# Designs tried in a protein design chat: VHH binders against DNA primase DnaG (dnaG). Part 7

Target 1, 371 residues: DNA primase DnaG (dnaG), of Nanoarchaeum equitans (q74mb1)
Amino acid sequence: MAKFAPVQYKYIIKAEFEIDGIVDREDIIGAIFGQTEGLLGMELDLRELQKQGKLGRIEVEYKRVGNKTIGTITIPTSLKAVETSLIAAAIETVDRVGPAKARFRVKEIVDVRSSKREYIRNRAKELFVQLLSKTAPDIEELRRELEEAYYSKQLIEYGEEKLPAGPLVEKSDEIILVEGRADVVNLVKHGILNVLGMNGINIPKSVVELSKRKKVTLFIDGDRGGELVLRNLLAAGADIDYVAVAPPGREVEELTNKEILKALKSKIPLEQYIKNLRISINNDENKEKYKELLSKVFDTKKAIVFDEQFNIIDEKPLEEIDKLPSAYGIAIDKILDNETYAKIKGKYQLILALDSNVNAQERVITLKDIQ

## First folded at step 1 (VHH)

Design c4 (framework vhh_7zox_3)
Fold by ESMFold2-Fast, scan of step 1:
Structure c4 (fold): chain B 371 residues (1-371), chain A 119 residues (1-119)
Amino acid sequence: as target 1 above (371 residues)
Amino acid sequence: DVQLVESGGGLVQPGGSLRLSCVASGFTFDYYAMGWVRQAPGKGLEWVSDITSGGDTGYADSVKGRFAISRDNAKNTLYLQMNRLKPEDTAVYYCAADYESLPYGMDVAGQGTQVTVSS
């Protein structure tokens, strides 16, 4: 069978939606295709465009709040700006999902080439500065680089997604599941050969399938990023048996042999980890303050920054989030995504959001977490 | 929430016929495009066919003229009539409710039904 080749997309349509009912991703996507059929003529039919590879897969991130479903859709296109804008406008005409009233609003059309050029410019500048400041090399950094190169050669590719894995992942009845390649390299370096890595927060099908056949220990950083990985695994249907947590402030990829062994020896059953997590959140003295701030920001299209006493310091529309001052925390009326996180990273100790699909360094509390 | 249950697979001789069925529940079937994807032993997913909410159909070149997709919205059921089966049609066949995941076909899919074409 021939594999379908990915298309190089030129634009990404990002739209927000609010639906006055309880609906699923499939309901939302079906409504988009059904209600836009014929509006732009046969040449710009969304179904045909997807079959031709000119329109990418529609990604839907959503949160249920009471009897409402709110979230975002992301649509990649290889079409020209005019055609992309017409499709974006057509999506805004979707006014129902099943029996529920709905509204869609395009927030942004991203030119993906602009983002790539900006990355190149910034990275080239960083590399240039390093060349100008280069003195005698750090021997410890050089040692680390050589060790990583050596141990990377011991990795195999697992499954259709060619995931990074230790050489014993298929032979072992137990596997250690980690987020990324660097985690796999570090564990293999320390003799853990039954390790399998994922591609971040997107859960590969091979991982879900393998988890049903093996005893799985999920080894995470222990912060909100690690909790997000677990939530995504469970949502994808993965069968996780144990959870091991890196020491506070430490990432799996940087752990010493002693730290790895201690974490693995201290692994707990999944059900106990979830129970402990609920107890920690329920016993948080500030849980009611998190609820209050999220309630205040909900459905405002704004972000609110606050101090250590949870007093509001400033607020701005989400479009101006980068203009908000650094403070103790920020509450945002949206799902925390990589784009938004890039604008606020390092400015706050606490992030409150409707949901999150980002592996953040800061503590992130979502509506789901405070229920 | 969403459930898709495929049936109708089995062992058949080359040139034979099979009809696959997929019973859907947990979503508003009438609004969704539906499709079939298959996975042969040791190979990746291949899109086979789809049908829109309005009844417009599409087929992979490998099955055009031999397979026919249809739907019964009153029964929340998707069908695939497979005629003039070839050994290369041997695969697990999956029902997909979200045709945007076609040609890979695996965003929403059932457990699959095995089709084996052998003498």
Scores: ipSAE 0.000, ipTM 0.103, lowest interface PAE 22.4, mean pLDDT 78

Design c5 (framework vhh_7zox_3)
Fold by ESMFold2-Fast, scan of step 1:
Parts: sequence; C-alpha cells; structure tokens
Structure c5 (fold): chain B 371 residues (1-371), chain A 122 residues (1-122)
Amino acid sequence: as target 1 above (371 residues)
Amino acid sequence: DVQLVESGGGLVQPGGSLRLSCVASGFTVSDNYMGWVRQAPGKGLEWVSDISTGGSTGYADSVKGRFAISRDNAKNTLYLQMNRLKPEDTAVYYCARDSFYDSYGAEYFQHAGQGTQVTVSS
C-alpha cells in the first residue's frame, strides 16, 4: 500500500483585532466563521476547510483593556498562496462580534517553509566552512549533496529493497524508471512524482514485478551506460514499454525541467529504440569483420571463437559448443535460442548469430543487423 | 508588468554568427528560469535553450555546441550567442519567462517579447 504523508500546513495567517466590547474566545471564532460564510463560495468555506484538515484550529489570544477586547488570531492553512490570501482578506471584512464593532487586520502570512529554508541556508554555510578547513571541496558535489538532503525528504521507499521513489509510484498507472537515487531526487524536484530508482548494480525484483503491471518508461543517461541498464532490465525479464534518453553527454540527475519534459515527450516505444540501435551497428568500424566471421561459420554447423583482433582461436561443431574456451567473441551457425544461450552465457563479450530469439546480456549481432 | 524586448536579429550568411539580446523589465532575470524559443515559418514553437536561477544551462540537440545562453545581471539582460548558423535556424526568436508544458509535453510560454527575426540565407 502506498504510504501517505500527513497534511502539513504551508502558511500561517496572523491577524490583529480590536473589538469595542467585552467578548470571549468563542464569540470571536463564531464571528469569523459566520461573517465569512459564503463570501468566497462553498469550496472556501472556513468551517468546511477546517473539517477537511486544510485549515487548522484558530488560535485566539486576547486582553481586555477597559471596554475593549484586543488581541491576535492565528490560522494555519495547507492551501495554496492564492487561496490563503483570499481567506486572509475575507477575515479583514469581519466588522462585528455579536453586538460589538470589530476591526481585523492581517499582520503577516508566514510561509512555514521559510524557516526550513533559512535553516538550510545557515547550515549549508556552516558545512561549507567545515569542508573548506578539512579538504578542497568539489563545488558540484557539494551542491548535489545539499539538494539531495533537502529533496530526499519528499521521497518514499518502495518494495523490500527500499528503493527510492516518488510518492505517486504506486497510485500512477505509468512509472518513470531511472538508474539511481540522484535521478529520482532531480525528477521529484521538478514535479515528476511517479518515478522509481533502481539504486544499484543488480536489477531489483520489485522493479521486474512492477514493470509487469504498469506502463514503464525507462529514462536513461545519454551515454553508453544507459544502454547497458536497458540490456540488464530485459535480461531480468522486465516489461519496458518506452525509452526516454537524456541529451548526449548529459545525466538525468543534472537535467533542467525543460530537458526532462523534452526527453519524456520524445520517448519512443521499446521496439523502435532497439531498431535504432541495430541501425547504428551499420556504422560500426568492425561491421566488415562481423560479416567475415558470419560468412566463415555459415552453413558449417560449427561455432567459432575469436579474440579482440577478430582472429579465430578455436572452432567446434555446434553439439560441442559448451567445450569451447571463453574468449572475446563467438560466432554460431544457428539462431541463438534459449538452449544454446544457456551453454555460452557469460563466456563471451560478443555473440554473432544468424538470428536471435533471446534477450542476451552480451552484445548480439545477427545477419539482419549487418545487412 | 513583465516586459521582455528582444533585439539582435537580422540577415546572416550560413556559417555566420549573431548575438541576440533580451532586456527584461518588471522583474529580475537571475530570479527566474529564462529561455529562448523559436518559430520557423509554417512550424510550431521549438525550445532552443534555457538557464536556471543557479546558472545551469540546457540546449536543444539541433543547436548544442553552436549556441550559448548567458545573462548579465547588472543589465538585467539575457543573451543567446549563435555560431555556425544554418538555413534551418531561420526563425523568429522569442525570449521567455514562466514557460510550461501541458500534460502531453507541448511547450508554452506565459511571458514573451515581440520576437526578433533571424534569417540565414546566402
């Protein structure tokens, strides 16, 4: 079940009042509710908002001075700035408490988060001074650490592996899957709340399970590492629907809001992404070597293993493929199927085959990829 | 009132350079995300570049390595340095603040100037 955060107040309205009469706390609160009723429409009725927990308990402090009651009211609200300002203005229209004339004036609207921002500002300065005295800090690393400390409080933990996630990961029908915690923090910071991070080298079981019941967009860095992550996800049995790629040389954790939205808008179906990768093989400087090796093995019913310079170091009939040594690569005269892959998995960096029915962890190049 | 005034456009040959300026009034450029968007004849709006309050920059793939966004806080002015211009860069360029995206990712902007025409032709 998704973990729900409790409602927190965003603003505190503080107003002063002067009432030309002797009144008590209940009279004052009653007048505020009564005289603001209907002024802002049914949806911003103060009594209803308090029932919903969007408006906090009205606190009243007062003193009697002669025949007058003077004091302050404090009203917490979880509403947006616009709604909070409308409520504050409505309170100023209260002109009587029972039979007594009254005047209410808003002194301030306190942004509750401003105290947290001030603490962060002061604490960041202190930590920076400590780092300067101890080591010469990497300013970009320090910035990332400070941002992560602030925005990580908005994250939830997902699954048994306690993966970093945005608060809408369970409620959303669509998930944005990213490589790490810093990527999650950056996306949450920019309002993407249905994001899940994998947080490590191995593909978590929770990610594979979730991918089978949600529409998943894999959002990867614009470098070689992102393609490795996709390969590992497919090998683990994850159901990936779309791929979004950060600009070349850029990491998801450092993207601006516009870069994030542009990348997500430009997401492509998994099948199209794989086709694009295959097209890029046609520009590989080793394409002719792949063709040569596949031509040599074609119609021989053999497998050939080769070194990094594409020199053949051993060959055996396909029935004895499991007896071939580990090497840089292997070329096989058959379609790569699950049975054959089980015999060679982990032994080679490159597999050349006539075709493939397997999402292998290694780089697989087929005749269709090179022609 | 938020006001943005672009300048620096004109006719330039392929391979040439132009520097666009955007003078802001009614707000401080360093306190806001600022950017450049363009519209080529018969096409929709295309995001070109942006700069955050902290100074982080982003660029469209079509202009990356050729264009550079910057700001001068003393002059309250945003700039776009355009190098190695191509005919495909021909467009009206707009300086923008408070850009947003809809639920489908279509780009919009709330505050933009009148634009400045850039024509790249021989």
Scores: ipSAE 0.000, ipTM 0.093, lowest interface PAE 25.0, mean pLDDT 78

Design c6 (framework vhh_7zox_3)
Fold by ESMFold2-Fast, scan of step 1:
Structure c6 (fold): chain B 371 residues (1-371), chain A 120 residues (1-120)
Amino acid sequence: as target 1 above (371 residues)
Amino acid sequence: DVQLVESGGGLVQPGGSLRLSCVASGFTFSSYDMGWVRQAPGKGLEWVSDIGSAGDTGYADSVKGRFAISRDNAKNTLYLQMNRLKPEDTAVYYCATGYEWSLYDEYDYAGQGTQVTVSS
């Protein structure tokens, strides 16, 4: 019946009500209009705003429970946030419907444009993937971003550190421990809900404590970075039972369903993994060169830099490590820590150290790795 | 008003089958991604399956090969064929739109759910 100029609604007010009496939709709407009349001045009168098309039709859903009427109201509005909030507050002042006592409480004010902005963000990503259909390297990264957006809603925050986790971490007797959030998203996407991720370089206290009361499988990438993560976990006192490894050159965050299942079925006890790791390093053709260089630097309080043929180029005391030239590699007479790594990051392809507590971009080999 | 009405749940023995239906109204069904999520007793929401507006499908690893999602755009109806049911499939199953996905919060446009109990 009423015709309005076309107006796009910006907000939706959602409110709950409880009325101590048997009433219908017409009674409820009448009370909202009647009891708010004059409260906000003539410019924000709900009947006039609806006639002007600035308020949409009030929708009412209700059920009767004994002598009470309980339900929700939904009110679309094209007004600004301030005016919409004033109207929402005014609705909460409605204390009767006819002769019956009533209570209204705003549950939420939905920004309709926020939902549209989210749609635009997601749709733009999809269209961008379509536009790049001929560009293979970019497609997988965009797919990963879309999957993270969709499946991240399944994730919970675990512990004081608010670690990314699947919903069954606390309830399951077994935990799959992974390095990062993207790994958690990929495993949850494939139905593995007892997964816990770690953030950053430090091993979280929540991970160590959980590991002592659960059976833990550490699921790592098929590279040397995964070995360092295990070493740091053990140094922090974590109780790791099994190790599962992604295929060579593959990261957990990009594994298919079949690859994940195969890796988890092929998990091995921690002791066997450590034994296999030592055998692998023992077969490295350069093992004796690593051992020789670490032996030369041991107990000298120096660092030595070397070329691709393992010839020593230069040496300096550890205090002057930042003065050493860039080269193929460096051997240091100390534990590789964050302070030392900051001074040598990006200058070498290979780092030899007595031990390490750093997740370096470079290949790091320690004394424990060559024995 | 967006409405989703689930049906087809019930009691079934392990190894049995059930077919769930969800009748949608109040929106352009054919333009929306649709899916099924479930909540087992004492657990959180778990994504089960989805089907895009173009007919592309996804499945949780726990149900892959046993469940099949489909849609009939002419009838505004979403289906979930559940085969080789296990006790761990016992849950309330909810129909939801892809645009309104939230596996840890309340769904504004999820239906009232349908109970599936797998027990001997």
Scores: ipSAE 0.000, ipTM 0.085, lowest interface PAE 23.3, mean pLDDT 79

Design c7 (framework vhh_7zox_3)
Fold by ESMFold2-Fast, scan of step 1:
Structure c7 (fold): chain B 371 residues (1-371), chain A 121 residues (1-121)
Amino acid sequence: as target 1 above (371 residues)
Amino acid sequence: DVQLVESGGGLVQPGGSLRLSCVASGFTFRSYAMGWVRQAPGKGLEWVSDIDTGGSTGYADSVKGRFAISRDNAKNTLYLQMNRLKPEDTAVYYCAKVSYGDLFEYYFDYAGQGTQVTVSS
């Protein structure tokens, strides 16, 4: 069906001109090329850029008014904003056309991509409906990826750590705090513009500072990772007011508008969430075994690895933790920090520690969780 | 705002010719690629032809060699010259402003009201 791929322009330079003489299109274009030659270096020579397809054809509309030629020029460009601005400025230096005095002034530089992105969002949905089996996962996945690409361009960078954020994060008195960039994109897509992401590995200083000035709702997945993100935030000194949890089996980054609104309306105070979490852990049938293993490792400066029946299969000093075999679980006589986690990541399904300062993929149980 | 007004459709016998016109307003016509899409009774939209800002043209295989797209930037008008028309060319023809994306070569941003072309004896 579709067989052509036209040159994609990113910006359109629109300028007006007044020339004190009778000239035609070719005279005007010749003057633009000639008088800008060498001003921006060889790499940004207008004639060469046009031959390469990076600068589009210069369109000229003009009328004669007495002995003057007055009109507008339009120049499409596929170059970046900086290069386009330099070219626009260079065009304003054109002060003659042949023997006639001339003045050029840039009226605007249009970002063609802004309207293209909005169009892509709306039109792609319409086109997918025409092709769609409503239950086709491939088409739904493509739709999600397309929308994510568009909305990722609406994000700002917050703080020294350049964290992904919605545009209203600084202006709003309330912040929705999420684990990662994909979560931020999904919330921004659904109109939640006061969202801030943490990149999920370490708790950024900017997050802790902001949490003391704002009313913060932590919005997490309902899995073990979400529980540990909260622990790391509290350990870092963050002031969290509410917790909102995605439905079971769902991640924040994939939630629909209805699911997001339901979760946020059902947010609970931090203290209630911690109480519920501790009740869940206290009712775990293996609680006594967790206590036993932590008691055995406490104040020994060792790590102990154990099988699925909680039988100890090996132990070593913490200095040799990387020499321990993979097993069902490990108990360590220290706070789980990034350095220690790097040495054991992916080797165990369960980690027992005195405390934790990391967002681990594995289930982590600490002394505070079982006391 | 953006407005596209098609004209020139009608009833024509097989082998005949028609010239469609589309007058654009509400945007800088010369700065956008333009195209034609059609919809036959009971069928989906089919891309017919397009023309970029530099005059480069593209055509669907079904019309290649029979149709010619052109533009007049001074009049903000897009044309489609249709020659050697076939009954299979019977459709509503829509003028469209073209937009380009990161994942796709092009899309049609805005379409007009359409003009009916019927090829029958």
Scores: ipSAE 0.000, ipTM 0.098, lowest interface PAE 23.1, mean pLDDT 79

Design c8 (framework vhh_7zox_3)
Fold by ESMFold2-Fast, scan of step 1:
Structure c8 (fold): chain B 371 residues (1-371), chain A 122 residues (1-122)
Amino acid sequence: as target 1 above (371 residues)
Amino acid sequence: DVQLVESGGGLVQPGGSLRLSCVASGFIFSSYEMGWVRQAPGKGLEWVSDIYTGGSTGYADSVKGRFAISRDNAKNTLYLQMNRLKPEDTAVYYCARGSPEYFDTSGYFDLAGQGTQVTVSS
């Protein structure tokens, strides 16, 4: 704890005392420090703990009754329960304040955090009740969040980076690698205990090292982020064996048991996944026909429309591209940009262009795809 | 070689604004789709926004109406203007370059920078 940090006490020791003499606050505090000195070792010396900010100021409330001083002391502490209990017991050994006989007894040790834990429990119940009027998906999301808090206690920390992991990550010959902690919690909840999570796009060294000695399945959402994670893993030298992809529109952290099992059963080898990501015409039986059509349209400033047999149906200057009929395909003498795509979107199954800057719904083949 | 360098992150109060920048080098910036992805603590990567070479933009539903993506091709710089920030926007934000040869509607990113931390204090 730094000396400038706000003091956060975890427990408050409350003790009562009766002293057979007339004493003041300083006498009482002095006796507590003096008579407990050395009883618990140097690390739990009350004076030193107070200097370190781990023990708060001792508050004393007392009244004098005849020749006696009777009252209570309150001691805040940021120490663990065991250390706090030892200090409380040590205070009970104080049997003198100056020449006067004294008796101290601990009334209670208050856990300051108990009020916060009670608030969380009560607030979670209130939020649940408020959401009973919502749709079933909203209720399932709240239920998932509450269950996630429970299952997170079953996770272990893996490696120097303290990565979230299921308890069987070290014992299993195969691991399921996921992007984040929420994914780990969801898989552990559904009985997948050989799961390891990552932090950020920067790949942890522990992940790379583990991947060299285990069979690794990367389980991703299948969106732009998931593909980026795979690229960064490969660039970092990770040894990935399989890729599993969540259903369209679904995130790993929200999958049902059936969806998880289906995705994992449908995992594919890394090489096949990479091949599927690349539009390759090396084995396409129509490669020569694509080349022929692109060659015919090149440097003409026209677009050519063709049928499934690759017979030219119609042609027009690029200025009149929107006047061409719908057909199987179109070849254009330009780079496919968003402006041009807007004019032909949905009219063809295949687009042949010199190059492309567009994420088209149709299959697009460019000069780069043809040798 | 190719590089993407993010900046502009920091600590901000709920309801505040931040502008992220990403300076690109080593490739023809104007020829690529560019985007932002983020990772919240303990969560997976989430797509935030993208912008195509022609200027058309896309946004995740969680940020639509609050965030604005833009690009300056003369400066090889991508921007993300973040308004009305919420604690839920706390994440590391990454600049990413899109693939010019991807022919599916979903797209994907070939390159990302080191990221910039955005913390919305509450």
Scores: ipSAE 0.000, ipTM 0.186, lowest interface PAE 22.0, mean pLDDT 78

Design c9 (framework vhh_7zox_3)
Fold by ESMFold2-Fast, scan of step 1:
Structure c9 (fold): chain B 371 residues (1-371), chain A 120 residues (1-120)
Amino acid sequence: as target 1 above (371 residues)
Amino acid sequence: DVQLVESGGGLVQPGGSLRLSCVASGFTFSYYSMGWVRQAPGKGLEWVSDISSGGSTGYADSVKGRFAISRDNAKNTLYLQMNRLKPEDTAVYYCARYRSGSKYSPLDYAGQGTQVTVSS
């Protein structure tokens, strides 16, 4: 046989009562309707709501103990939570049943639909766990893409620049600072919620301000671009405590959970990172090319600009250094000073000089660095 | 380094009780939703229960009314009280962390597990 759809109620009000007299079910129901009449206005009149099917049948269970009637009432309702709560409170105002004194107290209001939402939540988790136990490489790739889309929604905007950040950036005493939004998404996806991203190589004021009150780990890519980001942060006055570096040739945005944790566990103090960087220049495969360019410019009173392959593209006397085009790098036949730096700042990624007395944003290699 | 260390498993007779504990370290425990997952011999993983950072709980139908999950954020410890145990509850029980404070996020870490055997 076909089943009829049951009447849908949203809540069930359960109340207990104690009445100082011998009363029947109909006396109790009559008192509830009568004494609540007018208290909540015409639209929430209990008798009218029952006629409209918005209030269900009032169920009464009671026992008599001497000259007292004690029991419970159950009232289904299809009304909203606010209206249901008002009705429940109104029932508690019933203080008589006929000539007998009465006390009603609401014990609970049951949300009938909460069990269905709980089932959906629990079943979805079961299915997800089963899916994880059966994933093939291709399915794993698709799952990873869907998770990335989901975790981008967990980000907050930090500061006036609306920087991408994890939800714990303000609450944590330590922050992980990364270069861009994609890095933030990858770290949040892997449970690192105290992460803050920057926009390009320009250092936001919010980053500098936050760095003065937090312990900061700068997490950079395993390429040379990370050095420029660090120099820009230091030049802007940021207080960096540690540096973590992705594996060579790897970007933070593409790291696995194991790679992220290994890099963060291997973070080193800023001063040690700078010392290690000086040592790495001496073992750089481009060291001979740096030597060649510095030797070519030495004692010429000129500056030479070159491309990423270290091919010279132009040269000018030092007096005309501001007329040279932007390029990958520049080699100058002088000590890099504030006056010269002002003319070339932001035009090159690499500066080769005889020496330097400037805290430049660019990577600077001097004769002292190459031996 | 995230670590989850389970304890409290063992051999118990049908109808008996066990309390599992999981000590967490290497992360801010109170910010994460946590759960229990089990694997019976020759079967796949089965989600058992979870608890949000705010204390909201969920249970698999197979254990509802018999198991109770709880947490002590001050001690970085997750618990599973197992009552009225059945032979079908025999499994390795894993403490697990959800990737975020959301119980809808995927699990990202699990401990090494603790064996529960329900037999006469």
Scores: ipSAE 0.000, ipTM 0.182, lowest interface PAE 20.9, mean pLDDT 80

Design d1 (framework vhh_7ubx_2)
Fold by ESMFold2-Fast, scan of step 1:
Structure d1 (fold): chain B 371 residues (1-371), chain A 119 residues (1-119)
Amino acid sequence: as target 1 above (371 residues)
Amino acid sequence: QVQLVESGGGLVQPGGSLRLSCAASGFTFSSYWMTWVRQAPGKGPEWIATISSGGSTMRDDSTKGRFTISRDNAKNTLYLQMTSLKPEDTALYYCARDEYYGSLSFDYRGPGTQVTVSS
């Protein structure tokens, strides 16, 4: 048998038609071949071009409207632009299909290679983002900046405080409230457009006012810091309806689509969340031991590390906190801030502090928690 | 009306230095990643450096030790500091609003500023 090179189509001719009669695909194709025969010379005869593989199969989509047949034809071609244009023009001269009057009009000629180049550009960008997502932790800051820059165009500013928000915050009857801008970016990235973020320690007035008009789900990280955010919101007079919690040790800003949807589907009413928190705290048999350790460290400007039996192992001034050994827990005579947390992160299972301004991975207990 | 206008180009001797500026207007400059690219006569565009909205930089290894990209969000201005210039650095230098890191995919670019390195 004859050997042929693979056919690479360069253009796709798209034309619409209206035929004043009931016809099928074969009638339409037959009319196109028959009425264009000889118009462009032997070299551009459509039937011969199709036999040579230079013209692809003619795809026909149609519907009947009364006694008319209306639809579109799609014709792939490996020919040059000038030959393709001549064929497109020739198709427009088809004025009959069998005994029926017909009208053909070219809608567009698609450059297949232009579409493939655009696909390569877009796909390469997607693959780069995927590679960046698989990179070591030292590139995580750059990844977050890239995501923020990419999705920032979809974010709006809400209220006088210009809070980061998804575009549907005002239009939606329900909002998802999160702690920070990075959380907003991650939720918007995954199609959740009714999200509103808060920044810093102070609860924005706009959040409190909006919460009274909307059904609010507070979406918090899977650590103890989320409880502080909730307490501050309630103290400020916010009307929170539900609480959704990220998986343990996970932050909202890093969740996958599956994790986000699971957390939101598992949201619980505020009243039930508070009851669960009170039960957990009140059933802690070690509450008096926490009080004792915090009392021992209070006003000493020291940190004390202790074992699982709450026996003191070592102590050092707060300036030397990074020199303390890993142990079951640590009690510090200060408010747990980001600088201090960076020095003790991952070394203890339990942190006792006078207060806390950070979302720690470890269990954090403060003086307010043991009142 | 997004506008990017480069300045600071000119004739410089080999081993010299130049500082290019790009004044941005018509958009929230601080929210966009910004890029410097150059094009020598008869050659395709060559990526030089990109700076994120947060100030993180990515630079082409061939110029990394000699060129530094920076930004001033308060002035809506992008900079390229060029040192130890060579004749092969002769090109038209463009600033571009780039939504991606060094992809040469950009919504807008300036008209460019000519840098000629010659004795």
Scores: ipSAE 0.000, ipTM 0.104, lowest interface PAE 22.3, mean pLDDT 79

Design d10 (framework vhh_7ubx_2)
Fold by ESMFold2-Fast, scan of step 1:
Structure d10 (fold): chain B 371 residues (1-371), chain A 120 residues (1-120)
Amino acid sequence: as target 1 above (371 residues)
Amino acid sequence: QVQLVESGGGLVQPGGSLRLSCAASGFTFSTYDMTWVRQAPGKGPEWIATISSGGETMRDDSTKGRFTISRDNAKNTLYLQMTSLKPEDTALYYCVRGLEYDYSSWFDPRGPGTQVTVSS
């Protein structure tokens, strides 16, 4: 622990003054403390706030013009905007410095964070130009890569598998579990520091062990089938308490602060999520059609593609699955694995399979879901 | 490509009113939170107001009594209604996709701005 860690100030009050007399820095500071005493109550006493480190040292720059002292004061504060504004207004009430008549006027209150944000924005634009001169990447992909690189410096590595995590993953009693590194970066960027990511669909031992000690919320994408990830977590013995889902069509890695907060506030207990999932599948008016299509491909070693009305439009042996046209859906006579998924990804809205070992972007329905 | 174009600024007398508009294109406007930010001469950017995709608003305490943020999803347009304008409101006003008030949406697109000058 550093003995002299710098206080992070949020605002800087800048005020100008004109004093009808010859005074020095100590006279001016004394008048500010003295004449504002009691005006804002005990909690906002300037001398006490300075002793607590919430108010920084008052900087005074002045020049003498005849018998007048003219200049500026600068006051750093770690207080909130309302409290800082009250202090600024109180300073304007100072009408004397010793025997001399004085006037103080606040010129501006600088938000230190706004200045830092503007620097980051301008610097990143320069870095964009440098990267574009070396490569010709997609602009959306470039922006995502810069964000990941910038905020990834705040991440720690957790466990034997060196999983991406926020700095409070061990200290917090509650953990937010996400699928990938980009999800962790986005949550850390938005101040969620108790987040842990999984590298792929294979469940790390560290995740299972941590889940036994912590209250775990699984946070999944709105476009992805979270079922496989959840099933694999439960099969591995992980103790999941809640499930949070990103808005439809949105991925955790791209959510805004409000979307993250809304999703986490709307988290549901694991039992309710499973019940809702079973109700959704059981109430699907097309359940019998899914059964028929899976029955048609079962033990044929083929894949069948179908339209929105569930009419078969083409079929081929599984070894030629990549030759099938894009359509509403596909039914395959095998377990959906990474190799097969790579050949059909993005071509269908619905995938019917005997079982699944992948987390697909498409809706996947298996024999277990319809029995 | 994401594009934001602000308009409606100009020279106004103290106590006057202005309505700023921001025309959005290249993304699904209705799904994004939208923000107004201003930058006065010699100052850093200052957050003014945010409106969520659901229509919920958040406003800076110093302007919330005088400024109102709104949106028209059918027109892909964001608005800022400004009343009782003061010389201190003189600034370049920017439309931003996302939440600007805590730098969490720093990489989100920003328009070129519209100048508001309040002078007698």
Scores: ipSAE 0.000, ipTM 0.093, lowest interface PAE 23.3, mean pLDDT 78

